# Miniprotein binders against Glycine-N-acyltransferase-like protein 3 (Glyatl3): the designs that were tried, part 20

Target 1, 290 residues: Glycine-N-acyltransferase-like protein 3 (Glyatl3), of Mus musculus (Mouse) (e9q5l8)
Amino acid sequence: MLVLKCSTKLFILENMLKSHFPESLKVYGAVMNINRGNPFQKEVVLDSWPNFKVIITRREREAETDNLDHYTNAYAVFYKDIRAYQQLLEEHDVINWDQVFQIQGLQSELYAASKAVAKARLLDLDINLASFKAVHFSPVSSVPDHSFLTGPTPRLTYLSVSDADLLNRTWSRGGNQQCLRYLANLIACFPSVCVRDEKGNPVSWGITDQFATMCHGYTLPDHRRKGYSRLVALTLARKLQSRGFPSQGNVLDDNLASINLLKSVQAEFLPCRFHRLILTPAAFSRQAHL
Short names: E, the ipSAE of ESMFold2; O, the ipSAE of OpenDDE; V2, 0.75 times the mean of E and O plus 0.25 times the DockQ between their complexes.

## First folded at step 10 (miniprotein)

Design A2 (at its last look DockQ between E and O 0.01; V2 from the best seeds 0.00; counts 0 for: pae E 22.2 > 1.5, pTM E .748 < .8, other shape alone 5.998 > 2.5, placed apart)
Fold by OpenDDE base, look of step 10:
Structure A2 (fold): chain B 290 residues (1-290), chain A 92 residues (1-92)
Amino acid sequence: as target 1 above (290 residues)
Amino acid sequence: SLEERKAEAERIREEFPDMVVVYVVLPKGTEYIFEVSPEMSVREVLEFIAEFLGLDPSKFRLTFDGEPLPLDQPLSDLGIEPGAFLRVERKE
């Protein structure tokens, strides 16, 4: 195991990861954030340098941690060799198996390999797998065409940390304290877009996460069919791209509304799927929110 | 009309008492309203808006009452208070 701390090497790593798109996109997003102030206190773990076979991004060991917060306790993985991933995962102190956490990646073998390691280590944990369509936005036009908007002039801003409660209440994965804190941190650390009403209340929004992924977008029911969701998606994508980030997202297969939205904005559906594993040790099974 | 714009500006000011309101009209006529912190510099405001709209911030200026604002000072230091109405204009 190597923890890559050298800024020069980390910069080189960004460029290396580009050659492995799209499968490396999650790790790439994390590395980009690491290299840009590292507001989420993450680090890069490799099996070797410069010819790595596997790369894992993780929360720094020194960072504040909540064992119940799988949102924050998130690993992104990219591997050139699945065996190398398993080998790295078997090493001590690569993964914290004593907390609720998630593993994310864009490679299909990620689940089987992770499960195999967990089994081999005789770990008593539950693994919840979710698979998503992965999407990428092509470079958006320099001049936005928002003719699709209906109603009043859109009022655009970013989210405030104080808005986290609303997000927590409306996000399907929210509704708990860990998620509230996580959302607040995302808002504080990463790009967001918000459409507000006349009173300044959020009515449509999008956020990005520690992997530079457009991870959540929502429009309040009373404000739908005005084009806000499209506006938010395009604006957020543009914001990411202006900073040199790829604009990427994930969507569930059964989320037809979002899929249609993504198609309407000509988002590219990637050949690889997004895989999210949530691992819950038996000790936390009664307390964990998935 | 100018009167309509003034009325709109006043309404917006009332609606956003804690933020500075920035009005943007794109060449195609699309209009946007942004809320920004008075603590942001003019440069930061332009960059912020540019990120949203995919514009080159160097090609635009921020104006208050028709006067261009200096780039490297916070809005608050320029006497721009919450509820103020600013405009983004293309440089000539």
Scores: ipSAE 0.151, ipTM 0.591, lowest interface PAE 2.2, mean pLDDT 90
Fold by ESMFold2, look of step 10:
Order: sequence, then C-alpha cells, then structure tokens
Structure A2 (fold): chain B 290 residues (1-290), chain A 92 residues (1-92)
Amino acid sequence: as target 1 above (290 residues)
Amino acid sequence: SLEERKAEAERIREEFPDMVVVYVVLPKGTEYIFEVSPEMSVREVLEFIAEFLGLDPSKFRLTFDGEPLPLDQPLSDLGIEPGAFLRVERKE
C-alpha cells in the first residue's frame, strides 16, 4: 500500500488516468481537485508506483468528522485488476469501515468485489447499490447559442452557500443536516451555474462535486420549459472544459427528462455504467440518511 | 493519523530538497508536472521525462519560450525557474 503524496507524481498520475477513460473518470476528477488546492482534503492510495493496478481516492482521516456523512466521505475506485483491488482492501486499512460512506466507480464488478471484501473482513453492514448511465459532454463552443430560450437570456451567475438550503429541500436524498453541510461545501469549493429570478432567488442550477461530476441539475417546477436546464448544463460544461476538467455526469435510466436533454446537446453516453455503493454498518442503520 | 501524514510530508520534502517544479507540454498539448534538479542538464531532464512518458528521447527536443534548449547545459544556466513550461517537440 502506498499513499501518493509527491506533487510531481500526483500530476503525472492525473495525466496517466486520461488513457484509462471512461473507467477512471471518478478517480481522475478527484485527483484533479487534489492537484488544485485539495479543497475536500483527499488523498490517493495505490498498490504500487508507477505500475499501479488499483487506485483509490479517499478523504484524509482528520477530515472524517461525521460518521453519518456518506455524501462527503466517499471513495472513488479504478482498477486494472479486480483481484488487486480486493487484495488491497482485504490486507490494508484503506477504507474506514466504521462510518456510513460511499464507494463510486465505473466498472461493473465493483459491487460484487466490494461485497466480497466486506464478507472476508467479517463486517456487519448493508450495501445499497445504485446504477446510472454515464455521460460525457462533447466539446462545447465558446460562443453561446441561446436560440433555444423562450425569452431573453436570464442572468447567469453561480450559487452562494446560503442557497444550499434550497438545494437540500429539492433533492430526493436531501433534507438532513449532513446533506445540507455537504451541499454548502460543494457550492463553496467547486464550479456552479445558476439562473436567478428578479428577486435574486435561484430558479435553475447545476453544480459539480468532489469527483468533478456535473450533478444536482434542477429547475423549479414553475420555471420549467423556458430552456433554463439546457442553458445551465451547457454553461457549466463550457466552464469545466475551459479549465481542463472532464464534463461528465450520471443519469438514472428512468430520468427521461435528463436523458432527453443530454441527447439534445449531443452528449456522449459512455460504454460503461456508474456504480454508487452506500455502505451502512449495522451500528448506524437508524441514523443514516440514504 | 495527522502525525503520520505530517511525517510523510516531511520525508517527501526531505527526499527532494533541491528540486524545482516544471511543466512539460507534449506536442498534443497534454501537460505534465515534474520535479527536477536545476543542476540537471537538459539532456538528463529530457531522458528523465522520456522514461516516465514512454518516449524515445532521440526523437525529441525540449524548448523554452520558443527556443530549443542546449542539451549539455544545466537548467539553472538557462533561466529555468520554478513553474517554467518546457515543451517537447519532435526534432524532424
């Protein structure tokens, strides 16, 4: 087990991960953020360097201050050899198993392998799997095209931390203190795009997370069908691309509105799926917000 | 632990006390960051970069501010400071 701390090696790793797209995208996003101020206090664990077979990004132990905050305390995984992944997790304390947390990745064996590791370590926990289409935006022109808007171009800006309460109330997995703090931290640390009404209230928005994933796109019901979701998505994608970030996201199979939006902007649906595991030890089952 | 992380950071810093960070740009535009000694010759830097990137060093040269760097001179003699961009170009 190696915790990669050298800044030169971390930047080399960032570039090496590009040759493993799409499967490496979540780890790549985390590494990019580590290399750009490390606002989520994360670190990289490998089996070996430079010829690694598995990479896991995790929060530094000191940053894990709330054992129920699985939103923030999330691991991204990429492996070239699934047995190396299992072995690394079985033989070393890579993962803090004494909390509610997530494992994320773009490889189909992730759930089965992680479950096998938990079994081998005799852990009493539940693993909730969600699977998503994985998408990547095609290059977006620097010259805006607003012909799809119903009226004049609304004011585009970014979210403020005070807006986190609205995001928390409108997200199906929100409504709790861990999620409120998590969303506030995402807004504070990472790019966002927001349409505001005349009073300055957000009516349509999108943010990015600790893995550089475009996420939480939403338009208030009485502001829909004005082209706002498309404007927000394209603007955020352009902002990310101009800074060298991957403009990637995830969408549930039954979210037809988002799928149709992604098709309309010619986003690429990747030949893999995104897997999100939420792992809940028995000791935390009634306190966890899944 | 926090103390373990502090100790590791100190070991990394101590391991590379005389290194300077440079950005290396490949012909396709990909950027890499390397820690190199300012006492290394351009030849040594090119060979070091090529080893990491799987390039044949005999086919490439390094340029800085649009000018080819002389192979047998150390970076310190060429005005290469921390954060400098070194471009990898085919000799052709």
Scores: ipSAE 0.000, ipTM 0.110, lowest interface PAE 22.2, mean pLDDT 84
ESMFold2 (binder alone), look of step 10: mean pLDDT 75; pTM 0.662

Design G6a (from G3s3 with K21E N30D E32R R45T E47K; at its last look DockQ between E and O 0.01; V2 from the best seeds 0.00; counts 0 for: pae E 11.0 > 1.5, placed apart)
Fold by ESMFold2, look of step 10:
Structure G6a (fold): chain B 290 residues (1-290), chain A 81 residues (1-81)
Amino acid sequence: as target 1 above (290 residues)
Amino acid sequence: SKVLVVIEGSDPEKLEKAFLEIFRLAEELDGRVYVIIKNGKVYITVKGLPEDAKEKLAEKVKEIAEKYGLKVEIEIEDKSE
């Protein structure tokens, strides 16, 4: 097990990961953010260097202050060899299993392998799996085309931390203290795009997360069918691409509006799926049900 | 167009140092850099170089390989010629 701390090696790793797209995209985004100020206090764990078979990004243990915050306490995984992934997690303390946390990646064996590790370590965990289509934006023109709007071009800006409450209220998995803090931190640390009304209130937006994933795209119901979702998505993708980030995201199979938007901008649906595991120790579940 | 550099050597520290120098040089030449490690070799692909920069990169890479005592192969893909 290695914790890769050398900034030069982390820069080299960032470039190595490009050769493993799409499967490495979530780890790649985390490494890019680590190399650009590391605002989420993350670190990289490998089985070996430079010939790694497994790479995992995780929160530094010193930064883990809320054992219920699975939004922030998330591990991104890329492996060349699933057995090496299993061995790394079985033989070393890579993961803090004494919290509610997330494991994510773009490889289909992730759930079964992670569950097998938990069993081998005699852990009593509930594991919630979600699976998504994975998408990647084609290069977006640096010259904006706003002809798809049904009215005048609105003022584009970015979100502020004070907007986090609105995002928390409108997200299906939101509405709690951990999520509010998490969204505020995403807004503070990472790129966003926001359309505002005349009073300065957000009406359509999109953000990026700790893995450089485009997420939380939303348009208030009264402001729909004006082209704002498309404007936000293209503007955010352009912003990310201009900074060298991949412009990638996830979409649930039944989110037809988002799928249709992605088709309309000719986004590439990747030949892999995004897998997200939320892992809850049974002791936490039993304690929560008293 | 692209330049493919393959370096190989028995000393991992010297291999890494040469690798880093090549990366920095390619960045200075405005190249997009990709790296693959397989079969005990390091493959460095540099894309998007101007025509004159490809020859400059190749010349400097040979100097770097000699400096560190490494085996090197360089292929320059001009315009599919």
Scores: ipSAE 0.000, ipTM 0.397, lowest interface PAE 11.0, mean pLDDT 87
Fold by OpenDDE base, look of step 10:
Structure G6a (fold): chain B 290 residues (1-290), chain A 81 residues (1-81)
Amino acid sequence: as target 1 above (290 residues)
Amino acid sequence: SKVLVVIEGSDPEKLEKAFLEIFRLAEELDGRVYVIIKNGKVYITVKGLPEDAKEKLAEKVKEIAEKYGLKVEIEIEDKSE
């Protein structure tokens, strides 16, 4: 195991990962955030340098941790060789197996490999696996066209940390204290977009996460079909691109509204799928929010 | 509408192979796949399938389970949430 701390090497790594798109996009987003102030206190673990076969991004060990917070306890993985990934995971200090955590990646073998290691280590874990369509936006031209909007011109702003409660209540993965804290941290650390009503209340929003992914977008029911979701998506994508980030997202196969939205803005559906594993040690099985 | 699949077996390797085949099949059918692995059982939920794809999935799941000698339970729910 190598922990890559050198700023020069981290910059080189960022460029190296571009040649492995789309499968490296999750790790790439994390590395970009690490290289830009590292507000989420992450680090890069490799099997070797410079010719790595596997790369894992993780929360720094020195960072504050909550054993029940799989939102924050998140690893991104990219591998050139699945065996190399398994070998790296077998090392004792790579993954914290004593927490509820998630592994994310854009490669289909991620589950099988991770499970094999868990089995080999005789770990008693529950695994929740979800698969998503992965998307990215082509370069968005200048100012988003507002001509498609119906009704009054919306006020475009960013989210405040004080808005985290609303997000926590409306996000399908939310509804607990860990998620509330996580969302507050995302809003504080990373780009967001918010459409506000005349009173200044959030009515539509989008956020990005520690992997530079557009991870959540929502429009309140009373404000749907006005074009706000499109405006939010395009604005957020542009904001990411203006900073040199790829604009990437994930969507559930059954989320037809979001799929149609993504098609309407000419988002590219990637050939690889997004895989998310949530691993729950037996000791936390009763307490973990999945 | 969703398809619920539960597979169970004493051989973890067979269980895993079966699960992976089912998972791939569900993805090929453009279904959202959610899987929980717990206590030697695999719980697979597939959502967003076309109506005609549900039966096809169920049939193939039975074939996969038989191939690996696994116990299988399949439930098809027609209610669109």
Scores: ipSAE 0.235, ipTM 0.695, lowest interface PAE 1.4, mean pLDDT 91
ESMFold2 (binder alone), look of step 10: mean pLDDT 79; pTM 0.729

Design G6b (from G3s3 with L20F N30D E32I R45V E47R K62E; at its last look DockQ between E and O 0.01; V2 from the best seeds 0.00; counts 0 for: pae E 16.9 > 1.5, placed apart)
Fold by OpenDDE base, look of step 10:
Structure G6b (fold): chain B 290 residues (1-290), chain A 81 residues (1-81)
Amino acid sequence: as target 1 above (290 residues)
Amino acid sequence: SKVLVVIEGSDPEKLEKAFFKIFRLAEELDGIVYVIIKNGKVYIVVRGLPEDAKEKLAEKVEEIAEKYGLKVEIEIEDKSE
């Protein structure tokens, strides 16, 4: 195990990861955030340098931790060799197996390999797997289409930490205190977009996470079909791109509304799928909100 | 107090790039940013800026507008609510 702390090497790593798109995009997003002030206190773990076969991004050990917060306790993985990933995962202190946590990646073998290691270590844990379509926005060349602004002129802004409660109540993965704290941190640390009504209330929004992924977008029911979701998605994508980030997102196969939106803005559906594992130690099975 | 920035240009790409630069700058200055896009013009209202930050914003906006060949209008309103 090697923890990469050198700023120069971390910068080099960004460039190296570009040659492995799209599979490296999750790790790439995390590394970019690490290299830009590291507001989420993450670090990079490798098997070797410079010719790494596997890279894992994780929360720093010194960072505040909640054993029940899989939102924050999140690892991104990219591997050139699946065996190298298994070997690194078997090493002591690479993964904190005593917490509820998640592993994310854009490679299909991630689940099988992670599960195999957990079994080999005789760990009693539950693994929840979700698979998503992964999308990438091409450089947006056009100003968002203004044709939909036929009603009261929505104000385009960003989210404040005070809006986190609304997000927590509306996000399908939300509804608990861990998520509330996590969302507040995302808003504080990373780019967001918000359409507000005349009173300044959020009516449509999008956020990015510690992997520089557009992880959540929502429009209030009363404000749907006004083009706000499109405006939010395009604006957020452009905001990421203007900062040198790829604009990436994930969508469930059954989320037809979001898929249609993504198609309408000419988002590219990647050949790889996004895989998210949530691992719950048996000791936390009764307490963990999944 | 608020700063109103209006940028206009015939090239949508340049207009977009300028807009996002200004937007980011305003956020970095800890301003509350509202944007209205209408009729090929981008209206950016920035509130909550310190007095010294308003001037800095205005200066940088002019530089950005010049760089991208855009028309720019800046209005600083000092109304002490």
Scores: ipSAE 0.006, ipTM 0.212, lowest interface PAE 9.9, mean pLDDT 88
Fold by ESMFold2, look of step 10:
Structure G6b (fold): chain B 290 residues (1-290), chain A 81 residues (1-81)
Amino acid sequence: as target 1 above (290 residues)
Amino acid sequence: SKVLVVIEGSDPEKLEKAFFKIFRLAEELDGIVYVIIKNGKVYIVVRGLPEDAKEKLAEKVEEIAEKYGLKVEIEIEDKSE
């Protein structure tokens, strides 16, 4: 295995990953962030260079300080050969299996292959799989058009770290200390867009994660149907595109409101799905009584 | 609305093969699949299926479980909201 640390090779890799879209998008986003200050303390692992068959982004070992923080401790995977993926993980200590963590990717064999690796390594893990539609925003005009709003243009700003508590309370997988710290770190490190009321309170927002994925879009119930979700999505996509980032997202198949929003902004639904694995060692589940 | 499938058996290889067939079938029906695996039981939650697809999934799951000699429990939840 290789840990790719050379900045020249990492920029070459960033460009090479574009030729493997859409399947490489999660890894691509992570590599872009590594090349731009590396705020999430991540690194790239390969089977070989330059003729790689597997790329995995992971947190640096020193950064893994909370074994329950699967939000932050997430691996993005891209492979050209599923057997090479399995072999890399079986033969090397690429993954820290002694924590609660995520594996993410845009390729359909990811769950089965990752489970086979855990079995081959004799690991006792609970694995939660979620599958999503994957989307990519079409180019957004640099000239704003706010005609879709039902009233005056609201204050557009960005989130502050103190807003993380609200995001933690409103997200279905939130409400815990790991998620609170994770959201605070995303806000501190990556682009966001926020609509605020006259008192400065957030009423609609969207953020970007460690993989440059547009996520956590939300509008408070009392502020819906005013065009705020569309305004936030387009503004964040424009911000990302102007900086050369992919404007990508994931959406559950039964989230019709979000799907309709994405269609209304002519987002491209990709010919692949996003797969998110949450892996919990049995020792953590029994000790935490989870 | 969701379909809950729980399969169990003492042969891990047969359990895994049945799981992958069920998982693929649910995806072919455009279902959203959540999976939990523990102690010889596989819990498969499928969301986003219309009524006729839920029945089709349940029927084929029973056939798969029988083929592999597995115990199966299927619950179809009808939630209007």
Scores: ipSAE 0.000, ipTM 0.178, lowest interface PAE 16.9, mean pLDDT 85
ESMFold2 (binder alone), look of step 10: mean pLDDT 79; pTM 0.733

Design X4 (from U1k with L37W; at its last look DockQ between E and O 0.71; V2 from the best seeds 0.00; counts 0 for: pae E 1.9 > 1.5)
Fold by OpenDDE base, look of step 10:
Parts: sequence; structure tokens; C-alpha cells
Structure X4 (fold): chain B 290 residues (1-290), chain A 80 residues (1-80)
Amino acid sequence: as target 1 above (290 residues)
Amino acid sequence: SEPVEVYVVLPKGTEYIFEVSPEMSVREVLEFIAEFWGLDPSKFRLTFDGEPLPLDQPLSDLGIEPGAELRVERKESDEK
């Protein structure tokens, strides 16, 4: 195990990961955030340098931790060799197996390999796998096309940390205190977009996460079909791109509304899928919110 | 101070309402707007009532009030 702390090497790594798109995009997003102030206190773990076969991004050990917070306890993985990933995962102190956590990646073997390691280590844990379509936005035109907007002039702002409660109540993965804290941290650390009504209340929004992924977008039911979701998606994509980030997102296969939205903005559906593993130790199975 | 709403007209005539702090400099406001649209703020200027706003002054010092119309314009290339 090698923890890469050298700033110069981390910038080199950022460039190296570009040659491995699209499979490296999750790790790439995390590394970019690490290299830009590291507001989410993450670090990079490798098997070797400079010719790494596997890279894992993780929360720093010194960072505040909640054993029940799999939102924050999240690892991104990219591997050139699946065996190298298994070997690294078998090493001590790479993964904290005593927490509820998630592993994310854009490679299909990630689940089988992770499960095999967990079994080999005789760990009593539940692994929940979710698979998504992965999407990427091409460079968005600097000229906003507003032909799709209907209704009053949009009020564009950032989200406030005070808006986290609304997000927590509306996000399908939300509804608990861990998620509330996580969302507040995302709003504080990373780009967001919010359309507000005449009273200043959020009516449509989008956020990005520690992997520079557009992880949540929502429009209130009463404000749908006005083009706000498209506006939010494109605006957030432009924000990411203006900062040099790829604009990436994930969507469930059954989320037809979001798929149609993504098609309407000419998002590229990647050949690889996004895989999210949530690992729950038996000790936390009764307490964990998934 | 409480955020104020300003009407921002983009180069192609599209209008948006932005919430900005009166204490923000013109530069900060321009950068804020530019970030939303992926514009290079160095290539644009912010104008009020047809006059370019100085970059390093806060909006409050320039008489920018709630509901003011600000325009984002491309800097004239010195076609010299």
C-alpha cells in the first residue's frame, strides 16, 4: 500500500487518469477534488508508483468519521488489473471494514472482486449492489439556449447549507441524519445550482459530490415541465467544465424521466456502467440506513 | 447584508435573475455569472445603464440596488 501525498505526483496522477477514460472517471473526479483544496479530506491509495495497477480514493483516517455514514465513507476504485485490486484490498488498513461504507467504480468486475475479498477475509457483511447508466456531457455551449424555458425569468443561485433539509427530504437516498450532514457538506464543498421562486424558495436544484459527479438533481412537482431540470443540468455541467472537471452523472435504468432529460440535452451514455456497492458489517445491520 | 436580486442580461439577450451580495465586487459578480455560463470572465465586462462597472468596487458603492439591470458584454477587442 502506498498513500500518495506528494502534490506534484497527485497532479501527475490526475493527468495519467485521463488516458483511462471512461473507466477512471470516478477516481479522476475524486483526485481532481483532492488537488483543488481537498475540501472533503480524501487521499489516494495505490499499489505502486508511477506504474500503478490499482488506485483507490478514500477518506483520510484523520477525518471525522461516522460508522453509520456510508455516504461519506465512500471509496472510488479504478484498476488496470483486477488481481491487483484484490491484492490491494486484502492488505491491512486499505479499507475500513468496521464501518458502513460504499465502493464505487465504473468497472463490472468490481463487485465480484470485492465480494471475493470479503469472503476470503471471513467478514460477516452484507453487500448491496446497484448498477446505473453512466453519462457524460460534451462541452456545453457557452451560449445558453433558453428556448426550452417556459414561465417567468429563472432566478439562479447556489444552494445554501440551510437548504440541505429540503434535499434530504426529496432525495430518494435521503431521509436520515447521516444523509442530511452529508448533503450539507456537499453543498459547502462542491458546486451546486438552484432555481428559486419569487419568494426565494428552492424549486429546482443540482449538486455534485466528492467524486465530482452530478449525484442529485430534483425539481419540485409543482414546478416541473418548465425546463428547470434541463437548465439545472446544463448549468451544473457548465460549472464543472469551466473548472476543468468532466461533467458526469449516473441514472437508474428505470428512471425514464431522467433518461429522457439526459437525451434531450444530448448527454453521452458511456459504454461502462456505474457500480455502487454498499457494504454493511453485521454489527451495524440493524442501525444502518441504506 | 442581505442578498439582492439583480437582472442580468447576457450577450445574446437572455435574462436571468441572480442573487448577489451588495458587498461583492463587480469582479466577483462577473465571475459568479461567468461560472454559471462557463464564460471566461476576462473576456467580458459588466455594464450598468450603458456604462462599464469598475471591477474592484463593491456593488453597493456603485449604486446598484435590488432590481437593477446588469449587462454582460464582450470586451471590445482592441481592433487595433
Scores: ipSAE 0.336, ipTM 0.734, lowest interface PAE 1.5, mean pLDDT 91
Fold by ESMFold2, look of step 10:
Structure X4 (fold): chain B 290 residues (1-290), chain A 80 residues (1-80)
Amino acid sequence: as target 1 above (290 residues)
Amino acid sequence: SEPVEVYVVLPKGTEYIFEVSPEMSVREVLEFIAEFWGLDPSKFRLTFDGEPLPLDQPLSDLGIEPGAELRVERKESDEK
């Protein structure tokens, strides 16, 4: 096991990951953020260097201050060899298994392999899998053409941390204190785009997460069908692209509105799926019921 | 000073409302707007009432009031 701390090697790794798109995109986004100030206090774990078969990005242990915060305590995984992934996790202390946490990636064996590791370690975990279409925005022109907008002139801003409560109330994954803190941290650390009404209230927005994934694109119901969702998505994608970040996203199969939006902007649906595992130790499940 | 709202018209004609501070220089405003869409600010200028704005002056010195319309234009147009 190797924790890669050398900044020169981390920049080399960033470039090497491009050769493994799309499957490496979540790890790539995390490594890019590590190399650009590391605002989420993450680190890179490998099986070997430079001839790695497994890469895992994780929070530094001193940064893990809430064992219930599976939003922040998230591991992105890329492997060239599924057995190497299993072996690394079985034989080394890569993952803090004593918390509620997330494992994510763009490779289909992730769930079965992670479950097998938990079994081999004799862990009593509940593992909840969610699977999404994975998308990547096509390059946008250097000069925007937003003729699709209708209605009043949009007020463009970024989100502020004070907007996190609204995002927490409107996100399907939201509505709890851990998510509120997570969203506030995402807004503080990463790019966002927001349309506001005349009173300064957010009416349409999008954010970027710790893996450089565009997420929580939302428009309030009374402000829909004005082109705001397209404006927000294209603006955020262009900003990420101009900084060399992937402009990637995840969408549930049954979220037809988001799928139609993505088709309308000719986003690329990748030949892989996004997999998100939320892992809950049995002791925490008993606490949640008690 | 309190932020003010201005209209910003992009080269393709679409306009948006941005909040800016009156003490911001024209350069700072142009950089702020360009950053939204990843534009290279050195390729553009801001104009007001058809006149290019001097980069190193604050908006407050240039008579830019709330509701003013600022245009983002490419430098080196064919009209030259």
Scores: ipSAE 0.485, ipTM 0.808, lowest interface PAE 1.9, mean pLDDT 89
ESMFold2 (binder alone), look of step 10: mean pLDDT 78; pTM 0.721

Design X5 (from U1k with M24W R74L; at its last look DockQ between E and O 0.48; V2 from the best seeds 0.00; counts 0 for: other shape alone 2.66 > 2.5)
Fold by ESMFold2, look of step 10:
Structure X5 (fold): chain B 290 residues (1-290), chain A 80 residues (1-80)
Amino acid sequence: as target 1 above (290 residues)
Amino acid sequence: SEPVEVYVVLPKGTEYIFEVSPEWSVREVLEFIAEFLGLDPSKFRLTFDGEPLPLDQPLSDLGIEPGAELRVELKESDEK
């Protein structure tokens, strides 16, 4: 294992990863955030440099303070060779297997390879796989045109950390203390767009995660069909693009509203899928919120 | 000071409401709006009642009150 700590090499890596889109996008997003203040306290692990065959991004060991926080404790993976991935995953101290955690990536062998390593190590854990369409936005216009909006003039702002409770309550995987802390950290660290009502309450929003993925897009039911979801998505995508971030996202196959929105703004559906594994050791099964 | 709501009108006429500090300079207000919307602030200026606002003065010194309408105008022809 090689932990890539040199800032010069990390910027070189960021550029090299662009040649491997779309499969490298989640690792690219993590590396990009590492190179821009590293607000999520992450690091890069490789098999070799500069001729790597696998990259795993992970949280710094000192930052792992809650063994149940699989939202924050997430590994993004890109591999050129699945056997190199398996070998690196097997090495001591590459993965902290004594927690509830996530492995994610855009390559189809991720689940089978990770499961094979867990089995070979005789680990007693459950692996919960979710699979998503992967998307990214085409370049958005540098002059906003929001003629699709109806109703009162939108009040635009960033989300505040205090808004994390609302996001926690409205997300299907939310409603627990780990998720609340995670969402508060995303809001504090990464770009967001929010429409508020006249009382200052959020009514439509979107955020970005530790992998520079646009996520948690939501509009309260009473405020739908006013164009807010499109406004939020386009504004967030433009903001990310202006700063050199990818404008990437994931969408479940049955989320027809989000799929239709993405089609309407002519986002690209990538020729790969997003895979998210949540790994729960048996010791944590009663305490974990999945 | 308490934040102030202003209307912000974009070059194609689309309008939003932003909260800004009356203590911010016009430059800070322009940069905030442009950064939020993903625009390059060097390509735009703010006008009020048809006049460009001086960049280094705070909004409070310019008679800009809550509900004021600020226009974001292109300095150059940057359509598309």
Scores: ipSAE 0.554, ipTM 0.830, lowest interface PAE 1.5, mean pLDDT 89
Fold by OpenDDE base, look of step 10:
Structure X5 (fold): chain B 290 residues (1-290), chain A 80 residues (1-80)
Amino acid sequence: as target 1 above (290 residues)
Amino acid sequence: SEPVEVYVVLPKGTEYIFEVSPEWSVREVLEFIAEFLGLDPSKFRLTFDGEPLPLDQPLSDLGIEPGAELRVELKESDEK
C-alpha cells in the first residue's frame, strides 16, 4: 500500500487517469478535488507508483468520522487488474471495515471482487449493491440557449448550508442526520446551483459530491415543467467544465423523468455502469440508515 | 446580509436574476455570473443606475445597499 501525498505526483496521477476514461471517472473526480484544496479531506491509495494497477480514494484517517455515515465514508476504486484490487483490499490498512461505508466505481467486477475479499476475511457484513446508468455531459456551449424556459425570470444562486435541511427532506437517499450533515458539507465544499423563487426560497437545485459527480438534482413539484431541471443540469455541468472537471452523473434505470431530462440535454450515456456498494458490518445493522 | 440583485440580459433576450453578496467585489460578481452562464467576464461590466462600477471594490464600499438592482452589460467594443 502506498499513500500518495506528493502534490506533483497527484497532478501527474490526475493526467494519467484521463487515459482510462470512462472507467476511472469516479476516482478522477475525487483526485481533482484532492488537488484543488482537498476540502473533503481525502487521500489516494495505490498498489505501486507510477505503474499502478489499482487506485482507491478514501477519507483521511485524521478526518472526523461517523461510523454510521456511509455517505461520507465512501471509497472510489479504479483498477487495471482486478486481482491487484483484491490484493490491495486484503491489506489491513486500506479499508476501514469497522464502519458503514461505500465502495464506488465504474467497473462491473467491483462487487464480486469486494465480496470475495470480505468473505476471505471472515467479515460479517451486509453488502447492498446498486447499479446505475452513468452519464457524461459534452462541453456545454459558452452561449447558453435557454429558450426552453417558461415562466418568470429565474433567480440563480448557490445553495446555502441552511438549505441542507430541504435537500435532506427531498432527496430519496436522505431523511437522517448523517445525510443532513453530509449535504451541508457538500454544499460548503463543492459546486451547487439553485433556482430561487421571488421570496428567495429554493425551488430547483443541483449539487456535486466528493467525486465531482452531479449526485442530486431536484425541482419542487409546483415548479416542474418550467425548464428549471434542465437549467440546473446545464448550469451545473457548465460550472464543472469551466473548472476543468468532467460533468458526470448517475441515474437509476427506472427514473424515467431523469433519463428523459438527460436525453433532452444530449447527455452521453456511458458504456460502463456506476456501481455503488454499501457495506454494513453486523454490529451496525440495526442502526444504519440505508 | 441581504442580497443584491443583479439583472442579466443575454443577447438572445434571456433574462436572469442573480443574488450576490454586497461584500463581493464587482469582479467577483462578474466572475460569478460568468461561471453560471459560461461567459467571458472580461466582456462585461456591472452598472448601477447606468454607471459602470469599478472592478476591485466591494459593492458595499460603492454604496450599493442590499436590495439594489444592478445590471450586467456588454462592453461596447471600441470600434477602433
Scores: ipSAE 0.374, ipTM 0.747, lowest interface PAE 1.1, mean pLDDT 91
ESMFold2 (binder alone), look of step 10: mean pLDDT 80; pTM 0.739

